# VH-VL binders against q9umr5: the designs that were tried, part 436

Target 1, 268 residues: q9umr5
Amino acid sequence: SYKPVIVVHGLFDSSYSFRHLLEYINETHPGTVVTVLDLFDGRESLRPLWEQVQGFREAVVPIMAKAPQGVHLICYSQGGLVCRALLSVMDDHNVDSFISLSSPQMGQYGDTDYLKWLFPTSMRSNLYRICYSPWGQEFSICNYWHDPHHDDLYLNASSFLALINGERDHPNATVWRKNFLRVGHLVLIGGPDDGVITPWQSSFFGFYDANETVLEMEEQLVYLRDSFGLKTLLARGAIVRCPMAGISHTAWHSNRTLYETCIEPWLS
Below, E stands for the ipSAE of ESMFold2; O stands for the ipSAE of OpenDDE; V2 stands for 0.75 times the mean of E and O plus 0.25 times the DockQ between their complexes.

## First folded at step 20 (VH-VL)

Design u3 (framework fv_nofazinlimab; at its last look DockQ between E and O 0.22; V2 from the best seeds 0.00; counts 0 for: pae E 10.5 > 2, placed apart)
Fold by ESMFold2, look of step 20:
Structure u3 (fold): chain C 268 residues (1-268), chain A 122 residues (1-122), chain B 112 residues (1-112)
Amino acid sequence: as target 1 above (268 residues)
Amino acid sequence: QVQLVQSGAEVKKPGSSVKVSCKASGGTFSDYAISWVRQAPGQGLEYLGYIIPLFGTADYNEKFKGRVTITADKSTSTAYMELSSLRSEDTAVYYCARDESWPYSFRGMDVWGQGTMVTVSS
Amino acid sequence: DVVMTQSPLSLPVTLGQPASISCRSSQSLVRSDGYTYLYWFQQRPGQSPRRLIYEVSNRDSGVPDRFSGSGSGTDFTLKISRVEAEDVGVYYCMQGTHWPYTFGQGTKLEIK
């Protein structure tokens, strides 16, 4: 039988958004138990990411316990950051494939409709003034805001992303790295036509330098220092990069070609 | 070096309102939040609320939300706190402070104004 | 609202001797990011408050090293290793983990 699949949704999202993905899995892997976690739906997805990690952790524990051979994670957008933090904080996870579906893994530096709705007078160049404060850090989107022009503020103020990346000192960083390294495969999915994740290479652990030139994963300090295990995973052959053009942000989980190319092979 | 200078002492009657100003100098006014804290005579400190001048975003301790309004004028580097429907228990020294928890860190209120005494009596 | 309880409320100390002030919160001050947003302020007679300590134990610039902060969760302590005459005043703890921010009642330190 196939390993169970756990699906974690993104910002302003719900379990309903994954109906097509469930259909594809059922067609190619009949009998697979798929659980789309129905937590932090809609505006509740704006709650602090650490609060979301704790809630999702409580939900995944019994699923993993019933599947001793392992589970797979499919985690979309903001959900990919929740899932990466889960892999770090859970001593007892048994995740084989972690499938990161267009997730801002190195952060976000782009004006989204949700940011404009929440902060209507803000632009990406000014948002660091909100996001790098205790008030701003109470919103999930600010937990992974990464302003390449204010790296010192990011490193000092980020409550989530800088911590799970090992960029800001934390007493649990060594344990988190050990736990993350127990994943079987890290499958990175994204593409240039996403339109929301900025830069889109954040889904592959790429990001801007101070001149807004994209540095790929292997050029990032967190990779070079192996701060949470990326270099180790790559050397182990555990990182899969699956870029695909022509897919907008809301279409990643409803595109059959993407599923067949980037997701299906990893749902053993 | 940032300095916060507040308006002078006020004597007010119950039921009226007071508006205290807080003028910043020696730094960029819009780069941080301005918090307001009060202290009744012989009593402790009580947090009222804040404003983020860059965005005009303010929030208030629920205890005061129906009576307090906090505003800012970026062009004059001045924040204002207005308290309405004054009662005798509103007699206090009112402080403004630069809140370093905003936007750059979680370090709290580092630069304080000299305080403004507001006395509410008939 | 999170209630911050200081003990003692009045603290007479002999010059040059140590002093210790306790602060207890009604809820854990450990935020979901693992940090604890607990602050200490000093208010000398006739002056505005002054920040001493942020994030439990980090001394502000210009604060003498005889001041130290410690604690975790709900229990926190400010210590003065040797009290000087200039230390007379009221000391407040404050939490910044839960909105709205709240202060302790204050501890009045006096030389006896």
Scores: ipSAE 0.006, ipTM 0.490, lowest interface PAE 10.5, mean pLDDT 88
Fold by OpenDDE, look of step 20:
Order: C-alpha cells, then sequence, then structure tokens
Structure u3 (fold): chain C 268 residues (1-268), chain A 122 residues (1-122), chain B 112 residues (1-112)
C-alpha cells in the first residue's frame, strides 16, 4: 500500500484548490489516503506561521501515528514554510518525502498582482517598516518577508523565517536541524513563470543579495553554514530540484505534467 | 506633537451598536498602528484589537466574538471602533492608542486618546 | 490568554520612600524574535493611561529616572526610587508578546 499523503495549502487557500491533485493521486496511486488539511483557510492563513505550525502539528500527529511506515507531505506556497517548520519542531516525525510546491522557502520580496491588493507598489519600499515590527509579525506574510536591503531588520525582527533558517541563533537550532534531517527526501518544485514567488528561485532556496542579484542555494549562508541541514541533505542525495517553466503560481497543484514529473515519483 | 482625539460620550441601548472615532494629528496616520483598549468603571484595562491603517489589516480579541470592528480612513487620519450587540457590561471608557515610533520601531501605545465614555443602559 | 498578575494591588507609600510593583506572567514573554514586550502604564486619577516603560526597562521620553523597570521571562518589576505626590494613580503592566495582549489587574498607589 501507498504511504498516506498530507497536503498543506497556501495563503488564502483552501482544500478545494487541491481537487485536481487529489484526482491525480487517486488515478496514479489508487488507495492512497490523502488528507488535505483544512486549517487556517482564507483570511485565517494570515495568522502567525508559528500558530499555524502548532495547528497543523496537532492535525498531522494522529495521521503519522497511524502510518508507522511513514507519510508524504505536499506543501504548497506558504504551506511549504509551515511544513518545513513543522518538520523542524517535531522530533518524531516520519516524513518520507517533503514536497515543497512553489514555496518561498528563502522568503519573499517583491510585489505581484497576487499581492498587489495587499501591498501596492508604492508600499513595497515601506513594507519592511511594517513587517519587521511586532505588529507586522502577527501576519504570516511578514513572517517570511525577506528584505535584502534591510538584512539587519530581517535578522532581528523576523520571528519565523530567520529562526527556521538558523540565521539567528536560538537555543533550538541544533535540535531543529536534527529533526528536519529526519526527512527522507526534500523535493523542491518551482519555476520562472510562477509570477508570485519572488524571486522564483526562493522555491529552491535561492534569493537576492543586497543588489537584488539572485544567488543559488549553494551560495546562501544557510547552506554554507548548514544551519538547518541543507548542505547535509544535499550531500546524501536527499534534495531533489524540479524546476518547471510555463506554470503560474495558482496552477502548480493542478498541472498533470508537473504532477507526473515532479510529484508522482516521490509518492511511492 | 502627535495627538489622538476621540469622539464624544455615547449613551446606547442594549442590542444597539456604537462607533467611536479616533482622529490622529501631528504625524503621518499611515505610519501608525492604532489599538483600542477599554476600561469599565473602577476596573482595569482590556485590549480590544488593533488596525494597521497602511494596509487596513486588523486583529481582534476573540473575547468579543466578532462584535468589534476596527476600521481606518487614511484620508481623514481617523480610526474607528464599532461595537455591536451592546450589553450593559460594555459600559466603559474606550481608548485609542498608537506608537509614535511606528513603523520604524514598535514600542507599543505611547500616545493615547482622551477616552470615550460609552454607557449602555435600558 | 496570558494572565498578568500584579502585586500588590494596593500600595500605600510614604512620600519620599521607594515603591515596588511586581508583575508576573503565566508564560514567558520572550517572543520568538528574542524581545520581551512588557510595558508599564501609569493612570492618574481622571486621566488616560500613560506609558512609562516599554520592553521591560526602557523609559519613555519625559518619564523621570526615578522610575525603572526590570525583569525577564515571567517576572517583572516596576520601581520608584522615591515616590512623589504626582505618582498617585494606578499602574498596569501589559504584555504585548502573545495575542491577545493582556493587562495586569492594576496597582493603586496612594500616599500614606
Amino acid sequence: as target 1 above (268 residues)
Amino acid sequence: QVQLVQSGAEVKKPGSSVKVSCKASGGTFSDYAISWVRQAPGQGLEYLGYIIPLFGTADYNEKFKGRVTITADKSTSTAYMELSSLRSEDTAVYYCARDESWPYSFRGMDVWGQGTMVTVSS
Amino acid sequence: DVVMTQSPLSLPVTLGQPASISCRSSQSLVRSDGYTYLYWFQQRPGQSPRRLIYEVSNRDSGVPDRFSGSGSGTDFTLKISRVEAEDVGVYYCMQGTHWPYTFGQGTKLEIK
């Protein structure tokens, strides 16, 4: 039998968005128990990510307990960060494949049509002033806002991304790294035509430097320092990078070709 | 100097709603988070919620079970707190507050309005 | 919700003498960003609250140096080195670390 699949949605999302993914899994892996966690839907997805992590943890623990052979995680967009944090705080998770589906794993910086209603272009330059405040950090989007021009504020004020990345020292860094390293495979999915994740390379732990030049994963301090285990995972062949062009952000979970190429191989 | 001026006292019947305004002056309204706090007669302080006028996001103390709505009008530099389904226990002085250092830093409600007395009685 | 417990609730003090107010939280107020958002407010009779201290130990502008805040984790203290007549009022601690933000019961400072 196939291992259970747990799906975590993204910002302003719901379980309904994954109806096609469910269909694909059912067709290719009949009998697979797929659970799309219907937590923090819609506006509730703006809740602090640590709160979401706790909620999702409570939901996944029973599922994992019933699946001693392991489970797979498919985590979309913001959900990918939630899942990464989840795997960091859980010392007893049994995740075989962690599939990060177009997630801003290295953070978000920039405006898109998707976020324009929330952050007009005129506000982007000032978003750091909001996000890197106690008030701002009450919103999930700010929890992974990564302003390359205000690195000091990011490092000091980010209550989520900077911590799970191990960019800021904290007492649990070693343990979180150990926990995260329990994952069998880290499957990173994203692409240049996403239109939301900015830069799109963030889905592969790439990100802007101070000049907004995109650097790859291997150039990031978190990798070089192996602060949460990326270097270790890569060394043991546990990281899979699956870039795909021609897919918009809202289509990653609803593209058959993408599923067959990047997701299905890791659901066995 | 930054000042918050609130609307005048209100007398309301149970079941009705009240909307209190808080007008900011002496600064850039969009650069502040506006909090609302109330104080029943002879009692302590209770936090209701806040709004970030810059992008209009608000959060509320769930204790009020959706009865509180906080809004902001950037054009008039005014924040509003509306409380619906009023009860006698909602009788209190309602305060708005903001941080002068926002958004560059957060120090939490360093400037307060003068308060608005809301009386709920039959 | 985080419960903030102040002690004492009533504080009679002789002019010129020191005063101390304790505030305990039901859980740590150290946020994930490493900061502790503990505040002290003063409310004089018939007035709006006034912030005295932010983030445990920082005095607001205009606050006399006879006021000081200290503490960590779950235990915090406001001290007045020498009480003056204008210090009469109710003092509140507040935590801004956990949602929803919560206040202590208040400590009423009076002159003996």
Scores: ipSAE 0.012, ipTM 0.499, lowest interface PAE 8.6, mean pLDDT 91
ESMFold2 (binder alone), look of step 20: mean pLDDT 90; pTM 0.931

Design u4 (framework fv_nofazinlimab; at its last look DockQ between E and O 0.14; V2 from the best seeds 0.00; counts 0 for: pae E 10.1 > 2, placed apart)
Fold by OpenDDE, look of step 20:
Structure u4 (fold): chain C 268 residues (1-268), chain A 122 residues (1-122), chain B 112 residues (1-112)
Amino acid sequence: as target 1 above (268 residues)
Amino acid sequence: QVQLVQSGAEVKKPGSSVKVSCKASGGTFSDYAISWVRQAPGQGLEYLGYIIPLFGTADYNEKFKGRVTITADKSTSTAYMELSSLRSEDTAVYYCARDEWGPSSFRGMDVWGQGTMVTVSS
Amino acid sequence: DVVMTQSPLSLPVTLGQPASISCRSSQSLVRSDGYTYLYWFQQRPGQSPRRLIYEVSNRDSGVPDRFSGSGSGTDFTLKISRVEAEDVGVYYCMQGTHWPYTFGQGTKLEIK
């Protein structure tokens, strides 16, 4: 039998968005128990990511317990960060494949239409004033806002991304790294035509330097320092990168070709 | 100088609702969050919730079980706190307070309104 | 919710003498961002609260240097080196680290 699949949605998302994904999984892996976690939907997805991590943890623990052979995680957009953190704090997870579906794994920085909607009077260059405040950090988006021009503020004020990345020292860094390394495979999915994740390479742990030049995963300090295990995972062949062009952000979970190429192979 | 000016005293019947306003002046309204705190006569302070006018998002103390609604009008630099299903125990002075946003200022409730007395009586 | 416990609740002080107020939280107020959002407020009779201290030990502008805040984790202290008549009022600690934000019971400072 196929391992259970747990799906975690993104910002302002719901389980309804994954109806096509469920269809694909059912067709290609009949009998698979797929659970789309209906937590922190819609506006509630703005809650602090650590709060979300706790909620999702409570939901996944029973599922994992009933699946001694392991489970697969499909985590979309913001959900990918939630899942990464989840795997970092859980010392007993049994995740075989962690599929990060167009997630801003290295953070977000940009004035996309999506962000403009949420921040109609704010510009990218000014969001740091909001996000890197105690109040701003009460919002999930700010938890992974990564301003390359204000690195000091990011490192000091980011209550989520900087921690799970091990960019800021904390007493759980070693343990979190150990926990995260329990994953069988890390499948990174994203693409240049996403339109929301900025830069799109963030889905592959790439990100801007201080000049807004995009650097690859292997050039990132978190990789070079192996702060949360990326270097180790890569070394043991556990990281899969699956870029795909021609897919908008809201279509990653509803594209058959993408599913067959990037997701389905890891659901066995 | 930044000031918060609140609406006048209210007398309400049980079961009704009250809406208190808080107008900010002397600063950029969008750079702040507005918190609401109340104080029953002779009692301490209780935090109700806050709004970030820039985002239009608010969060509430669940103790009030959805009776509190906080809104803001950026065009008038005014925040509002509405409390519904009023009870006698809701009798209190209600304060708005400013929370500054910024990388160099993690300051919460550095400026307070003068308070609005809300009396709930049959 | 985080419980903030102040002591004492009543603080009679002789003019010119020092005063100390303790505030204890039921859990650590160190936030994940590394900051500790502990505040001290003063409320004089018939007035709105006024923030004295933010983030444990930082005085607001206009606050006399006779006021000082200290502490870490779960234990915090507000000290007044020399109490003056204008210091009469109720003092509140507040935590802004955990939602919902909560206040201490208040400490009523009076002149003997």
Scores: ipSAE 0.023, ipTM 0.538, lowest interface PAE 4.6, mean pLDDT 92
Fold by ESMFold2, look of step 20:
Structure u4 (fold): chain C 268 residues (1-268), chain A 122 residues (1-122), chain B 112 residues (1-112)
Amino acid sequence: as target 1 above (268 residues)
Amino acid sequence: QVQLVQSGAEVKKPGSSVKVSCKASGGTFSDYAISWVRQAPGQGLEYLGYIIPLFGTADYNEKFKGRVTITADKSTSTAYMELSSLRSEDTAVYYCARDEWGPSSFRGMDVWGQGTMVTVSS
Amino acid sequence: DVVMTQSPLSLPVTLGQPASISCRSSQSLVRSDGYTYLYWFQQRPGQSPRRLIYEVSNRDSGVPDRFSGSGSGTDFTLKISRVEAEDVGVYYCMQGTHWPYTFGQGTKLEIK
């Protein structure tokens, strides 16, 4: 029998978005218990990410308790940041595979249709004025906004991403690193044709320097200092990178080739 | 052009709750936060918390967290502040104020309501 | 919480003379964006507070030019170049840099 799978959705999503992924899992791994968490749907996905982490934590505890052999997480887009925070704050999680499905793990610096809907007159170069304010940090999008041209503001104002990355001092850093390192595998999925995650390499812990040149994971200070365990995970062979071209942001959970190549092998 | 009109004075018993309304007219309700500030008789100003109606997010001064709830109804352009477990020291004038914010500027409390006297007595 | 300390707490002033109110914060009010979120409010007797100055030195529309704000870091000053009868009231500084936002104790300006 297969370990249970927990699915965490992204911004403006709902559990219905994952119907094709559920079909793929049922066909390849019959009998797998798959739970798509029906929390913070639609506009509620704009609530502060720490609020979402707490709500999702309450939902996953009983699922993990019923599966002492472990569970898998499939976490899409913004949901991948929720899941990484879960792995850090849960002292006793039993996650084997954390599958990060096109998630902005090092942050976001890009314009989207729903950002234009939300902030219609703003460009990415100006959003730091909103996002790095107390009011801005009340929105999930701003919790992982990372303006490479205002790094000092990011480090001081980010209430979520800078903390879970260990980029800002906090009393829980050692415990969060220990907890995160209990994951069996970190599966990073994304690609250049995503169209939303900017830079798309954020899904692989890459990000812009001040000149908007993408530095890969191994060139990031958080990796080099091993601030939350990436270097340790890579050294133990626990990081899987699965890039795939030709997939738009909304298609990651409805592409069979991607599922079979990047997801299925990790759903033991 | 923006105006904030608050509900009328309230007299309450200790242990009860009060809900003060703040109706905005002019401007766009979703373009700013609504802050709440109180002033006990003869005393200074004390910040309670705020709400951003567009997103429904609120935050509270820790001193009042657990007793104060701030909400908004976008359809009526009205914010509400509810204070529970009232004590005599909660006797004060309660103000709402617009906290202008946006991609170009962040400016605090440029428009104030007229105030609502809440008296807590047995 | 950031403590905002005003001095003096009571300020009797002769009409036509200058007045100066000091506000000191327990922490720097410069945010990492380079801006300083220090505000001045006036509360006339029986009225709601009115914002006079935002971000240290920017005068609101309709505020007379006899009002000016200055300062940096932790030390800030509101000046009235010539006090008029309508200036009677209580003046508050407020910081918006650190959550929760906090006010000074107030300075009561009176005509002597």
Scores: ipSAE 0.008, ipTM 0.419, lowest interface PAE 10.1, mean pLDDT 87
ESMFold2 (binder alone), look of step 20: mean pLDDT 90; pTM 0.929

Design u5 (framework fv_nofazinlimab; at its last look DockQ between E and O 0.01; V2 from the best seeds 0.00; counts 0 for: pae E 14.8 > 2, placed apart)
Fold by ESMFold2, look of step 20:
Structure u5 (fold): chain C 268 residues (1-268), chain A 122 residues (1-122), chain B 112 residues (1-112)
Amino acid sequence: as target 1 above (268 residues)
Amino acid sequence: QVQLVQSGAEVKKPGSSVKVSCKASGGTFSDYAISWVRQAPGQGLEYLGYIIPLFGTADYNEKFKGRVTITADKSTSTAYMELSSLRSEDTAVYYCARDEWSYSSFRGMDVWGQGTMVTVSS
Amino acid sequence: DVVMTQSPLSLPVTLGQPASISCRSSQSLVRSDGYTYLYWFQQRPGQSPRRLIYEVSNRDSGVPDRFSGSGSGTDFTLKISRVEAEDVGVYYCMQGTHWPYTFGQGTKLEIK
């Protein structure tokens, strides 16, 4: 039988967004128990990411307990950051495949319509003044804001991303790395036509240097230092990169070809 | 220029609640946070908590958590602070204050309301 | 909670003379972003507090240049180069680095 699948949605999202993904799973893996977690929907997705991690942790514990052989995570957009934090903070997780579906894993540095709606007088060049303040860190978007031109502020002010990336010293770093490394596979999905994740290579742990040149995962300090286990996972053959062009941000979970190519093989 | 105008003085009995309003004029209400600070007679200042009206996000000094609720109504540009289970030691002037993004301020409280005296006596 | 200790608590000053108010925190006020969130407020008799200085040494617009702030880490100072009659009131330091934000006890400046 197939391992249960847990789905975690992104910013301004809800469980209904995944109806096509559920259809695909049912067709290719009949009998699979799929749970789309209906927490922090809509505007509630702006709550601090650590609050969301706590709530999702409480929801996944009983599901994982009922499936001692393991579970799979499919985590979309902001949800991929929630899931990565879950893998780090849960001493007792049993996740086999962590499928990160167009998630800003190395952060976000892009102007979007929803950022204009939230911060109408801000631009990406100035948003660091809001996001790297105690006030800004109360919002999920600012928890993974990563301004490559103010890296010192990012490293010192980020209450979420810099911590789960192991980019600053904290007392849990070694334990979080150990927990994260218990994942069976890390499946990274994204593409150049996403239109929201900026740079889109953030979905593959790539990110800008100070000149806005994209450095790939293997060129990132967090990889080179193996701060949370990326180098170890890659050496183990546990990282799968599945880029696909032609998919906009809202279409990742409703594209049949993407599902068959990038998701289906990892739902054992 | 942003101005903060608070509701008038209140006299309350122990065990009751008080709700103080703070109406903002000038500027965009969603561009700043509203903090609440109190000052007992002849005493110093004590920080209660804040709200970010754009998102409805509020947080509280743990000393008051469970007794204080801070809310905002964007349609009227008004923030509210409600303190429940009042005691005589809650007698104080209650201030609202603004933290504005455009001043590169990080919770500096650059604009203050006139204060609202709340007296708790039987 | 971070304790903010002001000295002196009462400061009688002759008109036209300098005044100096010290503020010490129980922990460093340098936040992990490199900024120091130390503020000075003035409360004139019967009025609401007014911010004078933000981030240790930056004077607000409309604040006379006879006011200056200095310090680092845990030790901070507000100076008034020449006290004027309008300066009477209570001065508070505040830290915004550690939650919850906390104020000093206040320093009452009086003209003697």
Scores: ipSAE 0.006, ipTM 0.412, lowest interface PAE 14.8, mean pLDDT 87
Fold by OpenDDE, look of step 20:
Structure u5 (fold): chain C 268 residues (1-268), chain A 122 residues (1-122), chain B 112 residues (1-112)
Amino acid sequence: as target 1 above (268 residues)
Amino acid sequence: QVQLVQSGAEVKKPGSSVKVSCKASGGTFSDYAISWVRQAPGQGLEYLGYIIPLFGTADYNEKFKGRVTITADKSTSTAYMELSSLRSEDTAVYYCARDEWSYSSFRGMDVWGQGTMVTVSS
Amino acid sequence: DVVMTQSPLSLPVTLGQPASISCRSSQSLVRSDGYTYLYWFQQRPGQSPRRLIYEVSNRDSGVPDRFSGSGSGTDFTLKISRVEAEDVGVYYCMQGTHWPYTFGQGTKLEIK
């Protein structure tokens, strides 16, 4: 039998968005038990990411307990960060494939139409004033806002991304790294036509330097220092990178070709 | 049950500023956006801008060239619209309205204030 | 800016007869999320505007079922199956898809 699949949705999203994915899985892997977690939907997805991590943890623990052979995680957009954090804090998770579906794994920085309505006065160069304020970190979006021009503020104020990345020292860094490394495969999915994840390479742990030049995963300090295990995972052949062009952000979970190419191979 | 109550009528001189308030009651203030719309006498509706009190962020119709400032006080559930450098053509009834938002956008103005008449005259 | 064009601008109607108002946008109002943010507002004489329809065809609570909205893309219609005296006023369409949000010119509904 196929391992159970757990799906975590993204920002301003719900379980309904994954109806096509469910169809694909049912067709190609009949009998698979798929659970789309209906937590923190819509506006509630703005809750602090650590709160979301706790909520999703409570939901996945029983599922994992009933699946001694392991489970697969499909985590979309913001959900990918939630899942990475989840795997970092759980010392007994049994995740085989962690599929990060167009997630801002290395953070978000940019003025996208997707965010402009929420932060209408937020210029690319000014959102840091909100996100790195004492109250800004109460919102999920700010938890992974990564301003390359204000690295000091990011490192000091980010209460989520900087911690799970191991970019700021904290007492759980070693343990979190150990826990995260329990994953069988890290499948990174994204593409240049996403239109929301900025830069799109963030889905592959690439990101801007101080000049807004995009550097690859292997050039990032978190990789070089193996702060949360990326270097180790790559060395053991556990990282899969699956870029695909021609897919908008809201279509990653509803594209058959993408599913067959990047998701299906890892649902065994 | 939800109501928006606006401040009273204003008479202003050209070049001055006016600040209109909009107090929300009967609901959650931070769960909505507040939009501002004006209507000149005998004319149609014109969108000025909105604020999301939860974040304290606002956006404006560029037609007003920075003359409009929208603010909100969450503690009093009150939104404000200030229009500076007033002109005779700014004479209008100004409305605040509540905007729903749940997922990826606003859902329109479902509750309106009673309007505030602003008259600009020499 | 997106231009919203209503027709007609004046709509005299006999009581009990149907009415129809057209609203056309200068570009598609379908957003990337698949939703269409087209609204209809009613403004009775001396009153604040009132939302009747949101997202093309959804009636607000308390709005009589004689009101209906339809359309797609760039062409939208508000219909009143049987006009009543209380329906007198100006009707506006508004698009909330593209910034800045814009209204139609308004359609003045009067009783003949």
Scores: ipSAE 0.500, ipTM 0.817, lowest interface PAE 1.2, mean pLDDT 94
ESMFold2 (binder alone), look of step 20: mean pLDDT 90; pTM 0.930

